VH-VL binders against Jasmonate-induced protein homolog. Designs and how they scored, part 9

Target 1, 185 residues: Jasmonate-induced protein homolog, of Atriplex canescens (Fourwing saltbush) (Calligonum canescens) (p42764)
Amino acid sequence: MASTQAMGMTEQQKKSVDEMVEKATNMGVNVQAQNSAVVSMINQTNVSMTFNENHNWSGSVVGTGYPKSIPTKQSRQFIHQGDAKDGSQGAVVYYGSNANGEPCGWLLAWCAPTNVTPTKPNRVYVDCGAQSKFDTISWDTIKAKLDVGPATTNFTDVDTETTIAAGVTSTGSFASVGAAFGLST

## First folded at step 2 (VH-VL)

Design p07 (framework fv_potravitug)
Fold by ESMFold2-Fast, scan of step 2:
Structure p07 (fold): chain C 185 residues (1-185), chain A 122 residues (1-122), chain B 108 residues (1-108)
Amino acid sequence: as target 1 above (185 residues)
Amino acid sequence: QVQLQQWGAGLLKPSETLSLTCAVYGESFSGYYWTWFRQPPGKGLEWIGEIDHSGSTNYNPSLRGRVSISVDTSKKQFSLKLRSVNAADTAVYYCARGPKYSGSYYGLFDYWGQGTLVTVSS
Amino acid sequence: EIVLTQSPGTLSLSPGERATLSCRASQSVDSSYLAWYQQTPGQAPRLLIYGASSRATGIPDRFSGSGSGTDFTLTISRLEPEDFVVYFCQQYGSSLYTFGPGTKVDIK
């Protein structure tokens, strides 16, 4: 039984986000700015995942940058500071393997506007599958899909038996983005 | 052109700590992980672990708890420490550039140090 | 963990002959993430082939790679004296990188 439901952050991920916010504040990063996104990713696969690529539509990563790896069954966090006009809009791609040892990729894109309104809501877009799917990414295509995306979503690639779930929620101080990179049943 | 040079003690007794350093010349230190491998006599390569310019590390789970890798970005050096050595740790140890963060050489190792023979004997 | 097996363990050939080296994976490996290295005894490995079939920079055209799934092949079309060394395959489709035990190409 594969879960096709959007998965919110686990309690451990929430604790890790709180620790990341504290660490970043101690480094002089203003996470309290309304246009920040704090992104937490959990690796639910059987191997470590490695950072492959990012893209910024608005804003940029701050502090320690994108986690270079996410060990199996662990979570990692980063902070993406949005610009004043459009907020935090970006994407990351991590590579790993499925249950058969085949190379796979997981893509998370998010939009956390500076001012959340009904016409400019929080959005996510996700994709996963064979790593070759992400060798040449059309960022314009991803942006078009993100621009009509929901605040919570999930996707399962049947061919590789990979899954991804993500959500974005405003906390009053920053946007909280959570994602689970995983394998289907 | 990229060049890696390594040094450190090659003769150890059981229970001692192995310490090796690798220096990078000719290129920027950023954009890559920097990796340690070992090769026991007559056997294949074993990946030990990797570190990037920010100090982010990944280790082979079989060596977790005994291994640490550190980086000195100002000197463009990275170092391996392996604690509590025994005869099974006897190998030639190599440093290498890679994997790259992304692109065609992701997951690959394109430049290597000269190797250091480490012998653990009582 | 993906286990790589190489065969034969030793391949005895003469200069000018064609060498065919096999690498078998315990699980399917996308051909995009299979590499071959050459190692002269006492020296560090040298990258030859990546993505199963792409030659690395500076590698002579006598070296070629092929294969998919679990079965991969390195071919040396005409052995030169310097080619009588050890060859390793590597998978990098998992963040836990693994290598084969090597095939020794020996003179006979």
Scores: ipSAE 0.000, ipTM 0.427, lowest interface PAE 15.7, mean pLDDT 81

Design p08 (framework fv_potravitug)
Fold by ESMFold2-Fast, scan of step 2:
Structure p08 (fold): chain C 185 residues (1-185), chain A 123 residues (1-123), chain B 108 residues (1-108)
Amino acid sequence: as target 1 above (185 residues)
Amino acid sequence: QVQLQQWGAGLLKPSETLSLTCAVYGGSFSGHYWTWFRQPPGKGLEWIGEINHYGSTNYNPSLRGRVSISVDTSKKQFSLKLRSVNAADTAVYYCARLGDILTGYYKGAFDIWGQGTLVTVSS
Amino acid sequence: EIVLTQSPGTLSLSPGERATLSCRASQSVSSSFLAWYQQTPGQAPRLLIYAASSRATGIPDRFSGSGSGTDFTLTISRLEPEDFVVYFCQQYGDSPRTFGPGTKVDIK
């Protein structure tokens, strides 16, 4: 099972990512978002998750900013306004706990260019595991992984039994990003 | 175990459209770029383009005006169409998987390849 | 695009000898996402090394990779008869994905 979870998104993860993309899309339409990534995240762990860190390669968060917490089994959203040249490219890290109460982290990175083309597509990159994994983040390394990333991705950390799945799609003048932060057990 | 099987017509006349399909057996279709390469006789490999299960594509700029890659997620298949072929398009065409480089848990790079299809363009 | 150069173009050695193959990039390869492939005539390429230094599943330990930035090396510690084929480096850190022109390992 660990190999199956590591290799692809479960049906539950696909459903959760799709639901989050829909929430992001609805929010973006309601606020008339332009040249932005609208991001919706669901916490499928058993405890609240807390915002730890962000990074901007291009653009910046707007409005009320990054949600400070994501309660268990609930979703939270934010809007990241892209710059005119490179659009929205950023990352967030949330901390929480796995099923055994061990401190864990979840990282979501996205790339939503101002003008999406086959050469410059929407991309996501995800990672999760022990909290210590995120104590010293090489943002250049994350950016390089994001630059070759797909529009849909997932990861399972076998050691901590944590999972993360994400997807991104264009909706009119903005991109909708959906992510599910979870456990594999 | 994951395997790629490819098929399509290998003999074309100039101006015709090349159409090749690659089927994925075993494993997950998501989390990867499904990729087309070609290799002209006696030459090196050229990357044509890639697609993921959401239909997001990247194409080689030299071929972008002529190339289209599509995906059928229900069948776990992806297909290459190359329009307006000429003799320079004669090559062995390969489909491949860009392994899960994002997580570090899987092998990464282009780890699984189809058997190849020789495409000859002649009048 | 990142252009990869391989040297030498042809490396002439005997079985049992060590082979050292070089790959140089025109720009720094993102995340050291540099792979090495072996190609036997008439067959698809076979992945040997990914992420500059990680050995692919089923690849013998006589194959090793090293390097970062713009300079990368594939080492075959003790050549076996089946190793006298063509080797390609490839970067996959940036689009477009690019290959080197290949190094042919010939028997002396």
Scores: ipSAE 0.000, ipTM 0.448, lowest interface PAE 16.9, mean pLDDT 86

Design p09 (framework fv_potravitug)
Fold by ESMFold2-Fast, scan of step 2:
Structure p09 (fold): chain C 185 residues (1-185), chain A 119 residues (1-119), chain B 108 residues (1-108)
Amino acid sequence: as target 1 above (185 residues)
Amino acid sequence: QVQLQQWGAGLLKPSETLSLTCAVYGGSFSGYYWTWFRQPPGKGLEWIGEIHHSGSTNYNPSLRGRVSISVDTSKKQFSLKLRSVNAADTAVYYCARWDTAMVYGFDYWGQGTLVTVSS
Amino acid sequence: EIVLTQSPGTLSLSPGERATLSCRASQSVRSSYLAWYQQTPGQAPRLLIYGASSRATGIPDRFSGSGSGTDFTLTISRLEPEDFVVYFCQHYGSSPYTFGPGTKVDIK
């Protein structure tokens, strides 16, 4: 899981994912099923980020739910339980600010199918930029982009100087999704 | 606003069982780990153990075999039992909350209960 | 178990001065699971900093945390009278969770 997550997941994030899995298992959540996704997000910006919205195409968040905030330079995790047919497919949007104090948003979408095959691989789609970009989201458009997306990706919005990197890989027990929400130099 | 209130026996004799209860007022009981700490006079804090609302527990190995923590989700309470006490168990005992959804760290604490073990 | 060492044991300063408190771990600690607490005599500890550098709700901006790996620092930029109390660091990333022995900030 390390190879695909390298661009979006630090060693600290990987250990935090292990902690999240242990805590969720203690709560009776079956995260060992291969149709679950454990998502870790690290805030590499200079301010706290706040949860704005999510979308589910397949499956739903479980356990403690979506983190309401991600403090600066910290990571937060959640578990998304996939359905038996299509697995875990969802998206989250967090709001924050860029280096100039302008309102910005970061969007992470992932697809972790129940049975990963060459024709149905793990996928991610990312986007970031001005917060206004996310005032009205076309989830159908995002799904179309996710459906042809790679397992690892990054994007930089030059206008706001924001960046986002993400990856997804299967661990044999669950899909590991990592993302870094950041600023460009 | 979340408030933790604790109560229990203050004076024990060696070999007796310590029993303390912590009640949670305001906020949700689900989704958190509920934790016990203690602080011997003039010393630092020691973690005793934790319980999730589901009943899953973790204990400090140094207290292994003597400690048990239980939960009553209907009353929003959790309780500590420490068996076979001795003078080294004299301390102020604290209950606390660990919120894994929003913050890491122990954000709300009970008022503390002084427990003295003497013959 | 991870052992936390705090230095100095007692830090003697005057109001208005900067305080720098050290916490060293016997092995690497993830920054996400390093916290600092303040304790006034007779009261429960108060969470100041979690995740090595994130200020807890309601904590004044004169308190800041930094560090990674085995070396962590709590800084109080300008000491107020109520700050002359005991400070503890804590690791909570793996069981057993452990605390340092404390640093007492004392009036000179």
Scores: ipSAE 0.000, ipTM 0.445, lowest interface PAE 15.1, mean pLDDT 83

Design p10 (framework fv_potravitug)
Fold by ESMFold2-Fast, scan of step 2:
Structure p10 (fold): chain C 185 residues (1-185), chain A 121 residues (1-121), chain B 108 residues (1-108)
Amino acid sequence: as target 1 above (185 residues)
Amino acid sequence: QVQLQQWGAGLLKPSETLSLTCAVYGGPFSGYYWTWFRQPPGKGLEWIGEIDHSGNTNYNPSLRGRVSISVDTSKKQFSLKLRSVNAADTAVYYCARERYYYGSGTYFDYWGQGTLVTVSS
Amino acid sequence: EIVLTQSPGTLSLSPGERATLSCRASQSVSSDYLAWYQQTPGQAPRLLIYGASSRATGIPDRFSGSGSGTDFTLTISRLEPEDFVVYFCQQYGSSPITFGPGTKVDIK
């Protein structure tokens, strides 16, 4: 465990998440985002990933909406405008394939409160694995996990050899969310 | 009502590059993906690729990196380039507007008039 | 890729009759993301139905869509002269999006 590494993350995952957070921050500054989560995602798998679904607990996506696909080895961004009381709280699920060509999914959830405090911090929750895992999602279960989640996290599904890592940080007027969707092979 | 108009050269020789442009009138350009399709004579439609106003692209893998789509947001235009053409690329090419709604999927509501592209020696 | 099969290839009927067109997918179509298009030869396709059963704006009530999973149907309750054209199904539940080969509705 190093001082600059999250527990369980590889050096490459930490760098990827940090780069995505930086892209989100640059976008947020350029478009003058306020009371929003600006999200940047990188696809580190060998195939394109396709948007499957989203969920909003507070706030909603703006602009061109969620990217429909994320090509292999490329990043895509979106902006989720928070409501005045509870900020931006949402989730996205993308589908793709693992190294063996088996259908897999990646889930990213975030919580970016309007007023960040030690008792109401920025949070992320991630999950990945077989596509069937996401065919019937309990959003209440995801919300419960998100509500106690850290600001930086990762998960590896050993059975499908898929990985996901994410982080969130405040930039003053908005939150920057970075995520890396990948394979452990 | 939204209207798409397309133009470009329709007669090509093998190995040349196909270039087509589509212009959007009568409605917003931002907030949509803009798509190219082709249809060989007497056959079904094949999706080529899509682009949004920010230049984000997705392509059909079957075209093997021969395809490139670009956008000029200020003119509300997007263009298709297909390199190294051969007789199998003979088709009517269409541009279209893509509608995506969360939970309702993707469909195409407005189409250009089509351009017949013939590749012959 | 999901392969779509349309049957019959040609449907020969008279004006006023009911037409039933089938579209079958090689794999289950996620969330029934299936659309139907009408095409007059030499013209661009026209959207009829999306989401398997939702009629597009301006499309007459005689057109309806049904089905789920791998089996989908387009029904035209009473054929009008302008309906004797080609119909295509399209799935968008899986990338890449794919189209069926078409069903031609022809005059008997």
Scores: ipSAE 0.000, ipTM 0.418, lowest interface PAE 16.3, mean pLDDT 85

Design p11 (framework fv_potravitug)
Fold by ESMFold2-Fast, scan of step 2:
Structure p11 (fold): chain C 185 residues (1-185), chain A 122 residues (1-122), chain B 108 residues (1-108)
Amino acid sequence: as target 1 above (185 residues)
Amino acid sequence: QVQLQQWGAGLLKPSETLSLTCAVYGGSFSTYYWTWFRQPPGKGLEWIGEIDQSGSTNYNPSLRGRVSISVDTSKKQFSLKLRSVNAADTAVYYCARGVAARPGYYYYMDVWGQGTLVTVSS
Amino acid sequence: EIVLTQSPGTLSLSPGERATLSCRASQSVSSSYLAWYQQTPGQAPRLLIYDASNRATGIPDRFSGSGSGTDFTLTISRLEPEDFVVYFCQQYDTSPWTFGPGTKVDIK
């Protein structure tokens, strides 16, 4: 079954990621997604977040697409259909605000290979901070970081007091990806 | 009949930004990859990058973060910006429609724009 | 990235003859995600073959593609005057998409 084993994360971050992974798993079972990633995101900030951009290295979003908005303290999900060869590899960026009302962004990237092996494992990469950090994204740089990333991770930007945690696990038919976009305040 | 028409400045000086636009006539915009290629004089084709209807982009790593592609779905247009050009960027630039071979990120090009010769010289 | 090599670089033949063009990949192209394009001087490429062996809409049956893995072939069974142009192969199995350097079919 879907589970996230987080290392270097707080107990609250582990709980949030586990809840998001479970929501993604339940959605995937209902949809009967295969060779896909079911991605669940929770907005733990004090304001609504809005979709800014996405990137596909392998596969593409299906169904209703990327959620345009994630209301405060709520979760939203999407399905990313993987390619036969490389599986699901993509990224999303959402914009919002920190506790001081300053514009901030949160970036989630995932890699869910078609055939998970020790050499090609499930991976995530996360980043967050000032919105200007995401004005021009080098997707090649993100891909390089993702390619050596762990299956569970977190990051806190001290300057903006923003945090992000994410994890990915295999369910036997699809990958379950969970992420929590939040504040360190 | 689907047709791609492209336009933009063909003569540039080093350090300037190349800006090209491609318009799609006569066809659907929704299920395709909208892509840019270039071909230096006497050389082969090089893929630059693509964008889909949702605004998702992929770029050739060789262009070192100098490239951006944008889409205007209401006008059925997509555009290429290549920053900090130099003489090595001299080429004929093509827009093209990418058709997915299967669900996911695999495609070949079935329709091409006419090409724009871009010359970078001081 | 996958490097594509095309041979011969130039093929000199007469109208009515058969042309055989080779495209070799530096690593295996899975699912035969390989296309062939024709390019007339001064014009954009024209799709001939996709998925290694499927002819694109409107392409005459004298054009055929074959091969898998690392070795692919484009065959033109009976050259017409309009066929004396350049041909490129392209792989779309692994990003970045790459093209061969081209084979020029010249009139003898």
Scores: ipSAE 0.000, ipTM 0.446, lowest interface PAE 19.4, mean pLDDT 85

Design p12 (framework fv_potravitug)
Fold by ESMFold2-Fast, scan of step 2:
Structure p12 (fold): chain C 185 residues (1-185), chain A 121 residues (1-121), chain B 108 residues (1-108)
Amino acid sequence: as target 1 above (185 residues)
Amino acid sequence: QVQLQQWGAGLLKPSETLSLTCAVYGGSFRGYYWTWFRQPPGKGLEWIGEIDHSGSTNYNPSLRGRVSISVDTSKKQFSLKLRSVNAADTAVYYCARSDYSNYGLDWFDPWGQGTLVTVSS
Amino acid sequence: EIVLTQSPGTLSLSPGERATLSCRASQSVTSNYLAWYQQTPGQAPRLLIYGASSRATGIPDRFSGSGSGTDFTLTISRLEPEDFVVYFCQQYGYSPLTFGPGTKVDIK
């Protein structure tokens, strides 16, 4: 049925997304609906990353939920089921460390509308840097940035030497969201 | 290190609502699912449902809309309500923690001490 | 729902012996999403194995898990006195999550 591709996803991530879709389908989740986002995150840092928080503008996580941890050099997936009106719009924040052992955070936000049009396209917004950057998040500010965001983006925080890249692509059955949390060294 | 303590009514009559609460001591409340199970006397465990810190829930369909789980993130507590009980709901009820992990760690540890619930017919 | 069956229902052995416990699923369990628990009477279950073969933190080396598809095995290489309790398998590949009925390991 559906492609599991998002821009920049590795072959292992694509396989893991397929396995996640299979697991969710076996658990009774209809991931073929246009109002679902299947999100894959790869940890390209040198340490494990830990889930810190999420935010929902529309829709909610389903199945087994957000991965609590993403081991170094591995990927983890989740499914976020959208509502009929606005689709899937959410954000996640993961914590980890940079090459110097300083605490850092990575933020991924996505918008996968129920019906994708040129005026209501798939969007992502990303940010990364010192963990303190995410101690108090203005979700209204993130939403404003997401609302004008592209379908593919990347960002590098020079001070912490952290990077994040993300993309969102419609597969015809669901939105595929891919993100890479990394370091610039 | 992290410990779950549970409490609530243990003796019910048919048609009443079961209400149990589980409190989390130590560790992080975020990053986990908080889950309810039950075990009828002499039988295996049955999964009831789960909730995360944001209030996202999943329920066992076999409980047919009788179940509701809620969360109080500030107190690090989550609660089970099971409506319209009958004798088949007699069991030891457990709360437990599960990882968010989609692949390796959809498993339960730690567990609460358990609460025996008896429904008289 | 996936039905798990465990065999034997009761396994009678002596301390120091090897125990082999079986768990069979009514259909193939995706990605080895299978766990094993130990339960002492009057106590909550204790996680032993997850992902069919990964030992949980703090669990002794004498416990091991194996298998895939529909057939899974828990092995206890050298039974200690505290191991004469009930063991449950659990699948988490399909909704709803389901447990087997248990195998009781009893002293001969």
Scores: ipSAE 0.005, ipTM 0.450, lowest interface PAE 11.3, mean pLDDT 83

Design p13 (framework fv_potravitug)
Fold by ESMFold2-Fast, scan of step 2:
Structure p13 (fold): chain C 185 residues (1-185), chain A 123 residues (1-123), chain B 108 residues (1-108)
Amino acid sequence: as target 1 above (185 residues)
Amino acid sequence: QVQLQQWGAGLLKPSETLSLTCAVYGGSFSGYYWTWFRQPPGKGLEWIGEISHRGSTNYNPSLRGRVSISVDTSKKQFSLKLRSVNAADTAVYYCAREIVGATTDYYYGMDVWGQGTLVTVSS
Amino acid sequence: EIVLTQSPGTLSLSPGERATLSCRASQSLSSSYLAWYQQTPGQAPRLLIYGASTRATGIPDRFSGSGSGTDFTLTISRLEPEDFVVYFCQQYGSSPFTFGPGTKVDIK
């Protein structure tokens, strides 16, 4: 089986998602429950990024867990298994640096309901900027923004010259979530 | 064999800043995450935060705003600062090395620990 | 955060007996991201088990871990004198990492 790409995913990200799904399935992880999200993140910055924090509204990470680091110009993936009622709803924050060497953060939040409908669609919410922006996170505020979010989005923080793009699509077997953590030109 | 040695002031008054340092001997500093934990007397462990050899940090949200961890790669040391301490911060503090898989960046546990430092906060 | 509870708080047994220690998570740890540590009073913790059931290097085979989802068990098949110490479970499936309050294995 081939994963459906989220908007903006590279060909290498799609291949890495397919490889992760195959590996996880062979290890007994039920990716095909139709309430899982397979998340792929690509680091388009000039330095390695480090996992800072996650939040679960619904479901939990499975398999090998959240990648501790995402090397420069590479992608990393994780699987988030949704609960039966509300599906997969979570967020991750990664830290890194901008072109000037200033500490920055990137936040990805996703919602992949168990039963996707026009009233309960796949959603993403993104944010990026100075690392200090993520020292105190109001998860209720993020959830409120996610709940009205689109399936594809992007954001640029002019002050730090950081950017983030993300999308979510259903594959029929799981939700494919793609994100690019980057710098603006 | 890898050894961790830690040191710092153990007696503090409320509002002071706790400062502890952990040094790595007998092994590589690069390629690992280095972590701080604490254990109040008679209780379980609480994770404080972690730092990579390149200085990337992750903190327990309950302590974010008061905690900072830094690294000195040339000395193979990492340090904890906890600001505005009070009696609830009384605990034994431990530094430790995280096990990360050889072919992945995923967590597997803490295999090497420092000896611990008893920190008492009293007026 | 994920809350871990351990039962019993104290387990009183004699050398040679089997010990069964329980750890329950407030939410499912699907991939069994659970570790067990042993702690002698006055010393740092020692890793026994990771991934719910994988024995750490150098750990005797009398120690075994099992379980999935929310319910996990550490079993010591035949208690040795040095095993009468405190045991903690830890989850690493979600940040922040959290620990149980501990189970003390005490000599009768």
Scores: ipSAE 0.000, ipTM 0.440, lowest interface PAE 13.3, mean pLDDT 83

Design p14 (framework fv_potravitug)
Fold by ESMFold2-Fast, scan of step 2:
Structure p14 (fold): chain C 185 residues (1-185), chain A 125 residues (1-125), chain B 108 residues (1-108)
Amino acid sequence: as target 1 above (185 residues)
Amino acid sequence: QVQLQQWGAGLLKPSETLSLTCAVYGGSFSDYFWTWFRQPPGKGLEWIGEIDHSGSTNYNPSLRGRVSISVDTSKKQFSLKLRSVNAADTAVYYCARGHSSSWYGTTPQYYFDYWGQGTLVTVSS
Amino acid sequence: EIVLTQSPGTLSLSPGERATLSCRASQSVSSHYLAWYQQTPGQAPRLLIYGASSRATGIPDRFSGSGSGTDFTLTISRLEPEDFVVYFCQQFGSSPLTFGPGTKVDIK
C-alpha cells in the first residue's frame, strides 16, 4: 500500500535535488539564473516507472536529460532551464502499473516563471490514471489547466487507484518542483 | 561493437521454472534498459519485461507474479526467471537492448537495436 | 493494451516491386513510439525504423516509414531478394509494449 501527500519533497528527494544542482553546476549549467526548475520525482508504486513523453511550453531540459526510469521507492531528478521571458514551463509523463498490474500513467506539469509575481505565480498541474488517458495528449488542454493551477496539488484516480501529489516553490536561485507518483491502495 | 549472447535450458515440464541469462559485450551498460521478449512459433513478439543497471524492473502485467528479472552490473549480465511454466510459454526467448533517445529536449523514442541470438524453450509433459 | 493489426497478413510480390505494409493501432499512438522490425526466420528481429519515420543505422534508404494516430505504413520502394521476410510493427506509446502479428512478404 502506498501513501501520498498534497505537497512535499521527502528528505531523500531534497538531498537528491542538492546533488543534482551540484552536478549541473559542475557541467557548466547555471541553475542560479532564477529561471531554472530542478524537478524531483519519487516513485511510490510497486514497480519501476519508465519515461514516456515530455512537452515544453518554455525552456528545455539540460544536463543528462529526463531519467529513463524511476525505480520503485526511489527518486530521480532533472533540470529544466527556462527561457528569459517565460521561465521554465514543461510537463513529463511516466508509465508504470497500479496494484492490479494494469498499465497506468502519471503526468506532472509545472510553471516556474522567470519573474514570479502574484499574477504570474509558480503553478503545478497533475493527472494520473489509465495509461490510455495519456496515449494522445492535448497539450493545449493541459496548458489551460496549468495556467490556473495552484503551487501545490494532488489528485487521485479512483478507478485505477492511482495518486499523484506535487508542489513548486522558489528558492531564490531556482524553482524546486517535487512530485510523488503513487497508489491509493 | 555491441553483442548480446544468451544461454539457458530449452526443455521444461509444466510447473518448472525457466531460467535464461544474457551477457552484454561492448558498449555502455548503465545507459540502457535490458529487455526480454518471447515469440511463440509462427506468432508475433511479446514483451516480458525490462531491467536497468540499478536493478529497477518493469514487467508485462499479463505475466504478473510469475516473472522476475535480475541484473549483475559488474558482469554486464541480466537474467530471466519465469515460474510455473505451461505449454503456452513455449516460444523462442530473446534478450535485447532498449534504447531511449531523450537527451536535451528531444521527445523520447524507445526501440531495440541489439538482440541476442534467441533460445527455443519448449514446455511439454 | 494497445492491439496492433498488420495488413495484409501475406504480401506476394516480385523483386523490384514496391511493397506497402500497414499497421493499425486500436488506440492512437504518438508517432515517436512506433517502430518497425524485420525478421528472417530462425533469427532475432532487426530494427528498421523508429519514431515512425527514422531509419536505424545501416538500413538502406529503400525502407521508409510514415503515419500518425492509428495508421502507420512501412514502404519498401524496390524489393531486393533479401527483403522477402517477415515485418513487425511495435508501439511503446502505452504499456505494455506490444507488437503486431507480422506481415510476411513472400515471392510470387
Scores: ipSAE 0.000, ipTM 0.446, lowest interface PAE 15.4, mean pLDDT 82

